# VHH binders against F-box/kelch-repeat protein At1g67480, part 14

Target 1, 376 residues: F-box/kelch-repeat protein At1g67480, of Arabidopsis thaliana (Mouse-ear cress) (q9cag8)
Amino acid sequence: MQAFALSGKKRIVNHGMCFSKGNLDLGSRLSENFMDDPLIPGLPDDVAKQCLALVPRARFPSMGSVCKKWRFVVQSKEFITVRRLAGMLEEWLYVLTMNAGGKDNRWEVMDCLGQKLSSLPPMPGPAKTGFKVVVVDGKLLVIAGCCMINGSLVASADVYQYDTCLNSWSRLADLEVARYDFACAEVNGHVYVVGGHGVDGESLSSAEVYDPETCTWTFIESLRRPRWGCFASAFNGKLYVMGGRSNFTIGNSKLLDVYNTQCGSWHGSKNGLTMVTAHVEVGKKLFCIDWKNHRKMSVFNAEDETWEVVALPLSGSSRAGFQFGKLSGKLLLFSSQEETGQCTLLYDPDASPGTQWKTSEIKLSGSCVCSVTITA
Short names: E, the ipSAE of ESMFold2; O, the ipSAE of OpenDDE; V2, 0.75 times the mean of E and O plus 0.25 times the DockQ between their complexes.

## First folded at step 4 (VHH)

Design g1 (from h11 with S53Y; framework vhh_8h63_2)
Fold by ESMFold2-Fast, scan of step 4:
Structure g1 (fold): chain B 376 residues (1-376), chain A 121 residues (1-121)
Amino acid sequence: as target 1 above (376 residues)
Amino acid sequence: ELQLVESGGGLVQAGGSLTVSCAASGFTFDDYAMGWSRQAPGKERELVAGITYGGSTYYADTVKGRFTISRDNAKNTLYLQMNSLKPEDTAMYYCAARSWGTLYAHSFDYWGQGTQVTVSG
């Protein structure tokens, strides 16, 4: 069992949403009259929640505006469970795109068929790079990163949450250590951040875990070695950290650091990759594109810890920038304009050999910075 | 073996212009982000300009509007065009390359030996 230290900041928890003391949702507090009201007149609340679960996801912001009690239901992680049991979960793809001028970054939303739904409201806070995005309890988290101020890089500890059910941003507890170019993944409902660069550009070995129930970041056992430019993936209750460097003089590491969330300890091997430009987890496999080799994917199978190579249907320039997406158990590969123009490829790992790659109808408004899939 | 070799430094009068260049060998140039950092006597090293593999650029506030970074992937060469030079631009200018990550001075993996730029005035 992992021991957790409580942050010095007081927090309010409201139906699976966490707020720092300075970001209180005062309008969502329960009154006595609200607590006495049924969700739907004439129905027990458990039956009413089942009825509300049948409403299409696109209507959730409207449902949340009906009354405080419906707002609490719609934003709760428990509602995701009710929708799952009802067979009503919807998978949407969220892509952060940058225009050709690099000045207009927007979150675009697409349904499971690739149809564009809407753009998210503007993200709060200063524009940053080296941040990470992750999904936990149906919420999108944008974590940390850095910005350039007066010719100096300033590391951030800021954490922002997007609630897809309410179509709104809020601020969560800050990281204990400001960081950028770190590894991040969700494991069994908890968010892990590992390594990166700190406020003085130092390589970090520290790691932190976020618990959505307590709304707190807590340190876990540090990495065996400091590490930046690394990435993480989660399999079978374990966090796999690969890639990156310890410093600017020592070369890229094939070190694989594995954190067991059940016993709270790190184990190391040399069965990792050096550096990758893009990675994505689908099922029990991790798909990676090497920094120097843009024409092949390295695929890790977590069940037997073996690697295989899959060719990309790519010809031409090495200037193609790649990012992955995931939708309906399939890979999306977003490519930059300098390699056959802006295009999206679909990889189906379950398709017959030689037919796994297809062109996707998904068209981005700009270059992909990152993407997440949110099921609610 | 990755090598970066700077050239084009020299003595120039205040208000003048100078272009420094960096020739890269031993690697696929267009797979790397590139930058120019400088270190003046008695000052910390600073990143003055950077350019990603995708062509996105960064400039320090001290040089914005006066300096232009560019790359020629066919020639494996990085350039920094410096206009309206000031005595405070006097420094050793270092070329840097990075295989991946954020575009900032301390994130660069490989450095050149530097080329001296002296601005009289």
Scores: ipSAE 0.011, ipTM 0.395, lowest interface PAE 9.0, mean pLDDT 78

Design g2 (from h11 with S53W; framework vhh_8h63_2; at its last look DockQ between E and O 0.14; V2 from the best seeds 0.00; counts 0 for: pae E 11.1 > 2, placed apart)
Fold by ESMFold2, look of step 5:
Structure g2 (fold): chain B 376 residues (1-376), chain A 121 residues (1-121)
Amino acid sequence: as target 1 above (376 residues)
Amino acid sequence: ELQLVESGGGLVQAGGSLTVSCAASGFTFDDYAMGWSRQAPGKERELVAGITWGGSTYYADTVKGRFTISRDNAKNTLYLQMNSLKPEDTAMYYCAARSWGTLYAHSFDYWGQGTQVTVSG
């Protein structure tokens, strides 16, 4: 139950009181009483939650629009637990695609079988490049990046979040430093951004962390050297930053910067990669497509910090690049080629040798820019 | 200011050869991956050839074996040698540069104005 504060928004609410001195006191109390109302009149809340847990995930925005209490319940960790016990959890793949015409981006959504669902509402704000995406607390964040203005890249600090229950985008706190082509990953419920280019194109060593509980970004210890064109992955409470360039090296380097979130410090080594065009984490392994050789994956094992190589099953002379998706512990490789005969590849790292690769029937409406997987 | 200037385009008969070049200025040339893209009227821009800062090359299937990309880091110049030209090679040819990332056309940060190549017959 809500008071109507915005002129363009409508709710189905039985609100028979007018505002006066006595009604203002009652109106204030009514604005705070929604959690005391039963979810479904005549049912205990525990039973009502079990009934709601049977509703397919596609109906969550409708459920969240019923009232404040339904919205709170649908967003709660308890509700996800009830859905898991009922066998109702659904894994969805979210892919940002760019059409052949240029900068027209859209988020496509697929279920775990690759069947298309609806698209997300358009993001607010200008079209971006050089941004990063991450999932934290079951929410999709799109962080920073840059816009092309009169032939120049202009860095952004904007952060947007997609809320499944509202089926809408909202703006979160800005970064302290606008950046693009930076590294980004989630570690233990916090989001880290590291390096990149700033507003004047300067190379950055600064790093920031987002705490969803306080809804704020704060600086952490800077990198020893500026780094851009890099990426990050998280393993065992640590943030691994590699790829790209540093001002302290001639050309690209295999420098690996590791941030230990427990002690708040960086450690460096030469056990990284120079540049990659795609990366994805599955379990304790990081899969990368090397910038110079698109016919193999380099695979980092976080447990012993070693690298191995997996050849891609490419035939013929095609030299399309790939971007990664992830479903049910398996890798999807989306080709950049859009003509007939394009094949999405599926890689199962746990299958026996000789059976790890399959062709997937998933087809995107455009080129994959990035993807995330969210279970609810 | 970073600049890419193409030259060497023109009219050539089918089966002939042509070399286009791209003079680069205002940046550290050998730190960039470079490429040639082309766009014919009514078609999408196509990456024709690319060369990494380490010298590794890429060619589109439509030109492989006929075109050769090279770079001269001492002269800050990118070249595309085009042999056995066909009428379908007719297009505006653009020089492009990228400081990191892929050699694909949608990933390049800097572009020249282009030079026209027209193949008759």
Scores: ipSAE 0.000, ipTM 0.221, lowest interface PAE 11.1, mean pLDDT 79
Fold by OpenDDE, look of step 5:
Structure g2 (fold): chain B 376 residues (1-376), chain A 121 residues (1-121)
Amino acid sequence: as target 1 above (376 residues)
Amino acid sequence: ELQLVESGGGLVQAGGSLTVSCAASGFTFDDYAMGWSRQAPGKERELVAGITWGGSTYYADTVKGRFTISRDNAKNTLYLQMNSLKPEDTAMYYCAARSWGTLYAHSFDYWGQGTQVTVSG
């Protein structure tokens, strides 16, 4: 009587827990209209903005970290207006410096007294040259340029923006045409880019304008002649393009091209400068250093369209390069060479004759590549 | 016509020194940035050194501290002093000119025929 031990193989039904991948479409619900929340509880938003406007500029990044609405307000053009009305605007000087090795570029920030503030985060992208910097709506734009890749010069169309209120970099829309050694200026809230060298090193006649509201570059009327190495300045709502070279001219061009932003047309004259190594606008004057003479600056008065020459109080080699800055209506003269011993000079255009030049206490950590002044 | 004529190339032992020169003619030398490029067999042409009209200099990382670029505007001549030469420095060296002042925008408009530098190991 063989007891057949029926070994009941318990089929462990592995209930495969189908973890339904709930597509947490986390993307859609974050449209919480944070705009409906009060900026400061218990206050109207206009009053709240005025309260925020009283905070020192150095604290703006912290304010931007409080909430999305605060971040939005602090980075807005409106906020600068509110600060202006409150008398709280602060002017800061931003200087791009280069070390002796040429590989370490850093943005240094100084207040209106020349006191060094915290450094900027590293600028995105490769190290470039031939780029331009401009300020628009309280933001720093670094535009285009070129870099060496595998022994070849490569033109860039990249545009980076630094928000001084949020202490952060972002990438903007690319230029339509990659270029370096071009003219650039802000006019009435728009950024104009004119001429330069293209991707093949060709001289460009094309010009573009950036609209911060639409975040787009668009072509405008081209220059009559391709130009590179030119610089631009804005006066009375017009764009002035001076200096540079063209393959159609013998030597350096003295052509002045003026773009009327209202009618969208160029007109030209021969009352411009040739190659300029540095330029800066202070008030209604344009200060320029000619490439052949670094012991004087040429000053353009936009009111009467006249030129004057101002001697630099410098001794030594005429080959010493300089860059300009501006702070509190004064012109700053920086050395572009690592000569450790050169003091920053300050020029006061409103000072009495013979007393315009002073020594500044501003010290850079390296040679000045470029500078901008941003008020916020 | 713009002309760049290189000279001074030759055979040198590793660790040795050599100076190459470039005579410029047919243009206003003072108005141009100048440079040296080199091309080794089977390699791409590379910028070695550049100098602006103002005397600012640039060097490739491979030659920094060993090579010195200089110019004599009165003689319309560009120089490259090469010290501590290595076999890797063997190349055809070309003089180049560009009508720009930006030291780092090294796209040259004009080139010489080159001078051969050979470094024996």
Scores: ipSAE 0.021, ipTM 0.531, lowest interface PAE 5.0, mean pLDDT 84
Fold by ESMFold2-Fast, scan of step 4:
Formats: structure tokens, sequence, C-alpha cells
Structure g2 (fold): chain B 376 residues (1-376), chain A 121 residues (1-121)
């Protein structure tokens, strides 16, 4: 992993390792240098940014290495906006894979055509499980989780950020409460974490929201009932939390907890799923692979809170052990048993009935643990 | 009802090898994530290895490189191959199963009665 001292992590996080603090620091430093050191000699900075925005995304780490001012530009939210206006945004798929021996976990990167690109540098910190991944402001966050240390389960509050433009990891502010097997989703530029197991293995009802602009976690209203092993998705400024258990002796819950980010309040219903092995959001729909129903996807429509079922195109005795990827508005289903010769499936929700399923040529170097899509 | 029965424990000298096995009956074995936990006198229960129904594995740092977990879904059997055994590996080894989710000791739904492994010095 990326080497840095633990005390160094804490000081760096509190003094400029957060993206929004970086943006504020960027503004101050650019103000000091703006008139003396233009981005491109002979051009106003706004015009220079428009020129830089036309460069292919794969060159951003190289651009960031030219000078400190260019590094600040390529990692900024403003640059993503300039690229969007120029029609230059690129969608890449990031897949965390594990080899057959379970020793080599790595992030693989693919472009919008499914062509393999370069791998990410190793994640800093100890290897963990029960963590969650999410994308906010074009950055990949790896949040919390746990590890076994000297026979004891140790919950983590650590948060790491991967900057796709700089090809580097940094540490963000820790969660207020260490947790694992919690629900996580991004809603309108903020990251929500809900429930899970705490430091003593207790079931949590607490929830926190991360604001990239302030680089802080803040508690929000807690769930009415603790839950762990739950999952979340975001629709129309609301956070939908489903699944999980209150403890290991009480069965799985169909409770759907919905948090309204404008009102700051929870609403409950019994219209959720209980056991989900994989989920992904596309448009206004949430696609789930049920643990119990290995031959079908359960699809939630957030507009009317109805469920639909989509059959998987499985042959013979094959079981649906899949993890999702999302690319170009389509679903990729990566088989957990890739070594058994099962192909990656491609599902197009917008295709005509009967033509939605295809076999994908995408080949992973190992089993899919999780994936995220980053547009920059 | 899922039943788990461990076997293969015993006395082994330091540096030796031992395989413990767990026979599962009841619900379909391959619907469950499986694990091996151990507990020595005066110590907390430790999850040493886990395997999902899809074959993904987890190992505690104390056993990485020495222990290998595997499953035979056709035989409804879970295995733990233990190599380079140390006196500190002496413990009661428990087979455990859970219906879904991440493999942690306190999240297992079903437990066996255990099989004792004793490593002499």
Amino acid sequence: as target 1 above (376 residues)
Amino acid sequence: ELQLVESGGGLVQAGGSLTVSCAASGFTFDDYAMGWSRQAPGKERELVAGITWGGSTYYADTVKGRFTISRDNAKNTLYLQMNSLKPEDTAMYYCAARSWGTLYAHSFDYWGQGTQVTVSG
C-alpha cells in the first residue's frame, strides 16, 4: 500500500487532504500566482482551462505532473464542469478484483467500450472487509469496514479517496462512528452512511452525511430501528435503505427506510427486499440480485415504489452469483464463478423486449468484489 | 434446519499439517457462506477463514499463507487445510454458516459443536 505514517494521515486530513479544502486552498494559491504564472503562457486562464479540457482523460495524471497549478486545475470540480460543457466527459468502469488465491486485490479500469486501461495504485491502510465504495464529485471513496486483529474484530472509521485525475490516494476525515456492513449511497453531492455494526459488534441506528465542501461528517436523524447488512440507493434527493437485520437472531427485514434530505426526516414502509447480494442504480430503477432467487433480478421503480422481476438468461444448473458493473447506461453482470467458464452478461434496460441480454467480451483478471463508474 | 458436524481434529506436532472437515445437512449447502472460527481458553473467538457460496475466500492475518479453506458443494463439505501449525493454533475449531452477507464470527446463523486441535511444542 501507499506508504505514510499514521500521525501523518491525521495531520494531512485536518490540514488539506480533503477535496473541498483543496479547492479553497487552490483558490488562495491561484490568487497569489494568477497574475505572475499563467496556466499556459500567452493565454488567459479561462481559455487555458478550455484548451486543457480537450485533452483525453488518460493524460490527466501527466498534466497534473507539469506543475502545481495544473495539478490543482485537473483535480477541481470546475474542470469537470468545463469538460462537460466541451462535450469531453469520459465514463470509466472501476472494478475491484480478487485472484483465485485471494491474495491480490486490485482495481481494474475499463473505458466506455470495455477496453482495459491502467490499474490503480494500491489502496493505503490495512486490508478490510465490510467496507463500502461510493463516487462523489468524480472521486472514489472507500469507507470504513473491519479487520481481524489478534483474534478480535476491529471496526474502522477510516475513509480513503482515489482521485482519478491524479491517479493517487488520499485520506479524508474519519467517520464519527466506526462501522462495517452498513448502507452507503451518494445523494445530491453528499455521502450517506447508515447503520451497520459498531466497535462492540452492536447493531447501529446512527447515520452520518459527508459534505465534500466542508470535509466533515455530521450525524443525521437515526433510524427508528438499528440494522446491519443493509444497502442503500438514491432517487430524487431521497435515500432508500433496505434489507438487513437488527441482530443475528432476528430474521431479515422487508423494512424500507426513506430519508428525505430536504426535510431531514425518515419515513418507513414494508416495501423493501430482505436479502440482496448485489445492487446497482440505473436511471430511476434499482436492480437487485436476491440471495434466495439466483435466477432473477428484482427491479425497484423509485417513482411509484413498485417491484418488477427480470429473468436471468441462465442455462442448465447455473446459479446466479453475480456482481454488477454499470457502463453506458447498461448493466454488466460479472460471474462470481468466472473460472467455471460462465460469461459476463450485458443487460440493456432500454433495448426492445427479448433483445436486452447479450454476452459481454469484457474479461476480468479475477473475481469481482465491487465496482463503480466514474465520469470525468 | 441446517446441521454442521466437524471432524478431523486431534493432536499434531508443531510444524505439522492437519485437515479438519465439516459435513453440512439440511438446507442446500451452496446457498450458504461458510467459515471456520476458533477459540482457545482465555481468548476471544476468532474467525480464521471464510468462503462465500461463489468461492471467494477470507483469511485472518494470523493464518494467511498457512491455512486454506475450500468447499465441495457436491459433498456438502467444508474443509480447512492447516499447514505449518504452531502451538498458538491450539483451539476448538468451529464450523459456521450464514445465509448471506459478510463473514464475521458474530453474524453466523448456524454453528457446529467444534473439533479440538492441539499442537504440541
Scores: ipSAE 0.011, ipTM 0.404, lowest interface PAE 8.8, mean pLDDT 78
ESMFold2 (binder alone), look of step 5: mean pLDDT 80; pTM 0.805

Design g3 (from h11 with S53Y S56Y; framework vhh_8h63_2; at its last look DockQ between E and O 0.26; V2 from the best seeds 0.00; counts 0 for: pae E 10.4 > 2)
Fold by OpenDDE, look of step 5:
Structure g3 (fold): chain B 376 residues (1-376), chain A 121 residues (1-121)
Amino acid sequence: as target 1 above (376 residues)
Amino acid sequence: ELQLVESGGGLVQAGGSLTVSCAASGFTFDDYAMGWSRQAPGKERELVAGITYGGYTYYADTVKGRFTISRDNAKNTLYLQMNSLKPEDTAMYYCAARSWGTLYAHSFDYWGQGTQVTVSG
């Protein structure tokens, strides 16, 4: 009984693991989750943020250079909040100045004492006019405008952002409609753009809103009438659009259009100003220089929608141009003309009658084009 | 009706001076920015100088330092003083008006008939 030893040759099927060289898209894996690293080793991130918040504002660019996580924190809206809670907020004045030749525009920065700080990097894009500047979440936005190209005026939709914490410019999403000489204001963290001239010089009625969270512009309800040269201010969550001209009106419009950001609707009144050369919001008041009267400023109180007139302590030509700034709750009056030697004036709205005006030690290197105040 | 009437053009020697004027009527002159443009034969019209209602001025690079734009609102008159004239400045000079706009925006809404300036070499 011959036991047939069936030697079952186990065919080791060498499954050649075709290591498909998966193109390790090396691009995707370098999402180094830097967010998992502690902000400061040995500290909880909340405590670390508080520590960073105690650093002077002038050092923020250096902080942003430490690592990606620090950069992320320093540029964040949250960081401003932490600084606020820590009592470390610093108010700086940013002024765009123009030299006598009109070709060299530069941003000057001053601290709350009026001391000049380092200049901003050059603003990207071509030299423009008719643009607007606005502050949102500690960022400076330069919006749209126009420039002369080959003898033709070209409207822009470009939007640039300056990060005051990182000392850097970036480009944001373009406006849906290129425009210049439009109204612009920040309301509750959103940037509104209203009216102006379009690419063909046409008057616009369209309005757009920018959401920094989504980084997108969206159309809102249009104005009833196209208008250009208007200006905007924000009070109590509402957008006030004043002044300007329309092809449908004789002369300058005194129409006040108010946009309710909650309801998404416009309502209008006739209690507005016509054309202004400068405007600034300080507290709950809007200060304006009327284009026909440069010796007085008009002050709008949004609480009761009344106007008052305040005389400017100025002598000389009534046509001297001015621009506004604000610092520490005070109004600054800059000359828009290169008149060598004009002192900056300071208006304190809370000062006793007759003592509101003072001379400021703030000196600009050129004519003031525009200014913004940024707290961070 | 808005009218712009230029005058003062003529023949001038190279290096000479000339003042052209523009009389404005039919609108509130004080509310308008004004400008001068020129068009040479075979060339496109170009902005030479502008002045806002507030008296701010701008100039083309080709005329900067040589030309001066000014306005007399009491007379509803725009002026262009041209010094150190060159043959290249030979052109029809047009007065222009704009009601309001960007201070350095060089688009105008209204134009005159022009005055001829000829600079001989």
Scores: ipSAE 0.017, ipTM 0.371, lowest interface PAE 7.4, mean pLDDT 84
Fold by ESMFold2, look of step 5:
Structure g3 (fold): chain B 376 residues (1-376), chain A 121 residues (1-121)
Amino acid sequence: as target 1 above (376 residues)
Amino acid sequence: ELQLVESGGGLVQAGGSLTVSCAASGFTFDDYAMGWSRQAPGKERELVAGITYGGYTYYADTVKGRFTISRDNAKNTLYLQMNSLKPEDTAMYYCAARSWGTLYAHSFDYWGQGTQVTVSG
């Protein structure tokens, strides 16, 4: 183990992430009485933490199972800081895949080289669609959505988190309003959900924010008009909501709603996209695939709020759909077609023109529903 | 003009198998979620199976494990393979399309005229 830890020192920049200390139920179980024990007998705790920071990420669940003090340390913001300074951060790609029956949904995990590591434990609760995923404090959140129960569509307010350090799922506070096909993004350590469909199928204008320190959802200012089938991205403290539609605003095809988290208000413009089947943020840019044209990416630059177009390197008349992954500042495009020899594309936005596209060797066990990238 | 035309219905013995298909025209097939609904005389229309443009599928509990929905985007065709058929499966089967969003029985935008499936026995 120590030989691998010493040889594995690499610098991985963990931009914008933080670890929450605010799991009150877990924090209660980590009372100060066991914190007086040494982390490793015979070593000062500062030295022990540096030794633990050299352990490969794959062993974090084992470390967290040693005792409550080890679990507390592995989950702490200090631990990720020590790992960052030691150059030990590891970037993993988490992909939710499904088969034609929809019964075998699972999270697949890959390292930065595309090597398949392990699958996550099964999510609690029924299989859902129309949910959103987000990363906050190094944890994967799966938020709301809907499922079919006895022939009826049931909107969910459930929120589950996956703790990468414990390799386990737990339940967080419910949303105030059950919703599906809503917009969701993280801004400055807080999670925002906007719009969607409610329990009666109505288009929602309501929006909520989750504060990991209080473990609560609270309403923020509603949108001026309801929308659903939309998505959100965060840039420079602002939440950008695009896409989708509403029976109330069916004619609104390019509305961009922007929430400024500093002043707590929305403003709108006609500089968005109508409907998007996939999106991903890389750096200061948002990459989108339009629902009617899967052969191009529309790229939004948040700094000047301009759009450009990047053609996909597709042959013939292919109408393959794609879902995005992100790894090491590059885009992965996973095809939604079921053809043999599944072609995953890799796009490097920082490479010189003419060298930006490659074929990736990454293979999924099913169709990509969504993905997140977590560095720890 | 968007059109959905079902075919492949007919009479089949209980326990048998049948495939119905739906040819789509007048729209970009790949951009639509598709589904099959059925209606027996005097009954409400029931969503039987659905498939999104991302490949996610839905099945009613009454047909799970017996029916399989699939789509061939190159041929603009939707299929429903029905195995282990029961007399209760007798109905008019309708192809349906939805332009955007999560599958739900009441939310389909376009419908075909249907194909009759009759299971005897």
Scores: ipSAE 0.005, ipTM 0.259, lowest interface PAE 10.4, mean pLDDT 79
Fold by ESMFold2-Fast, scan of step 4:
Structure g3 (fold): chain B 376 residues (1-376), chain A 121 residues (1-121)
Amino acid sequence: as target 1 above (376 residues)
Amino acid sequence: ELQLVESGGGLVQAGGSLTVSCAASGFTFDDYAMGWSRQAPGKERELVAGITYGGYTYYADTVKGRFTISRDNAKNTLYLQMNSLKPEDTAMYYCAARSWGTLYAHSFDYWGQGTQVTVSG
């Protein structure tokens, strides 16, 4: 983590950092240090950026260590645009795995072919469960959750960010309300958190949105009913919240709460799912594994808001855990069984009927807790 | 409604082994994450082991390497195999169930009445 002092306050210097009113002279001095030196001696900066964009992604931490100017370029969202135009974007899969003992959590990284690359540095703070992970602006966020402290369950409001270019963790602004087992999704560059359990284990109806540009959490309109164990997905500028419990049913309600980010309002329907073990978004579709019947996958089509069922090529096991990954426009289904160990299936939604499922050569070192895909 | 009934507790000498069981009735056992918590007189309740619907396991540092949690969904039964028992393991052992979320003691929806384990030594 890097720290920068503004008006006596320390801030982590990162993408989305904000300057306080009255720091114009400091900003001018910082830009002056960049103005005199070219990125690469003898080349215009635009040509130099194109040259740097051709470097493999695995070299970004090394490039950032060359000088402050290269570090600034490599961690910028503009560099992702230059790499896209150069055809150099790389899709990497980040998987959080758990050891058999349940305490040795590790982030594994693999490329678009499923080849293992590296492991991330350990996550800062106390070990937590009931947290959520999301990607925004090419950064990995780990949000909230709970842990046991002195024999008591403590809900957290902590937010941590992993910078793929610096290979380092930093702390962001805390949530306004500590929560665990909540719904989380990114919509149009903003991160939404909805519901969950709070400090006293109470069911929450409150919701918050994070703006990376201002580095702040702001409350949005609350759900009409408290909800925990729910999940979220994003389609067409809207946040879709499904599943979980609202304390009036055993979770067999098909409640779907949709938040319109443009007008700032919720609307409800009964076109949702009850309980899911895992979910993932690919294109305009949401793929879900049913909690009770783990032999089927329910698929939501956001274009017409219809549901279809896809059979899993697996017999159910009470000891099997399921989690999704996404790579190259295809789904990965990670299965964790005590008898067989780690097994990965590949689902291609664009393949001809009856040929969508294949066995994947991807092998995890432990059980999958969650995964995200980051393109840079 | 899910109901939990523990059995298998008793007296064991230090260094011995014991298995406690929890029989679930009512709703489908497969729908729930399960755990074992214990409470000794004058001490706080401690979650010692948990197992999720997906088969992931958790163990408290005090029992890791000595206790093994398992489930048999065909019999709707949860087990805790306790090896290398110590006098400090003496407690009332409670079975617990939750349909979602954290395995921590305060997050469980259903509890059994407990079974006493006493370790002499």
Scores: ipSAE 0.013, ipTM 0.427, lowest interface PAE 7.6, mean pLDDT 79
ESMFold2 (binder alone), look of step 5: mean pLDDT 80; pTM 0.805

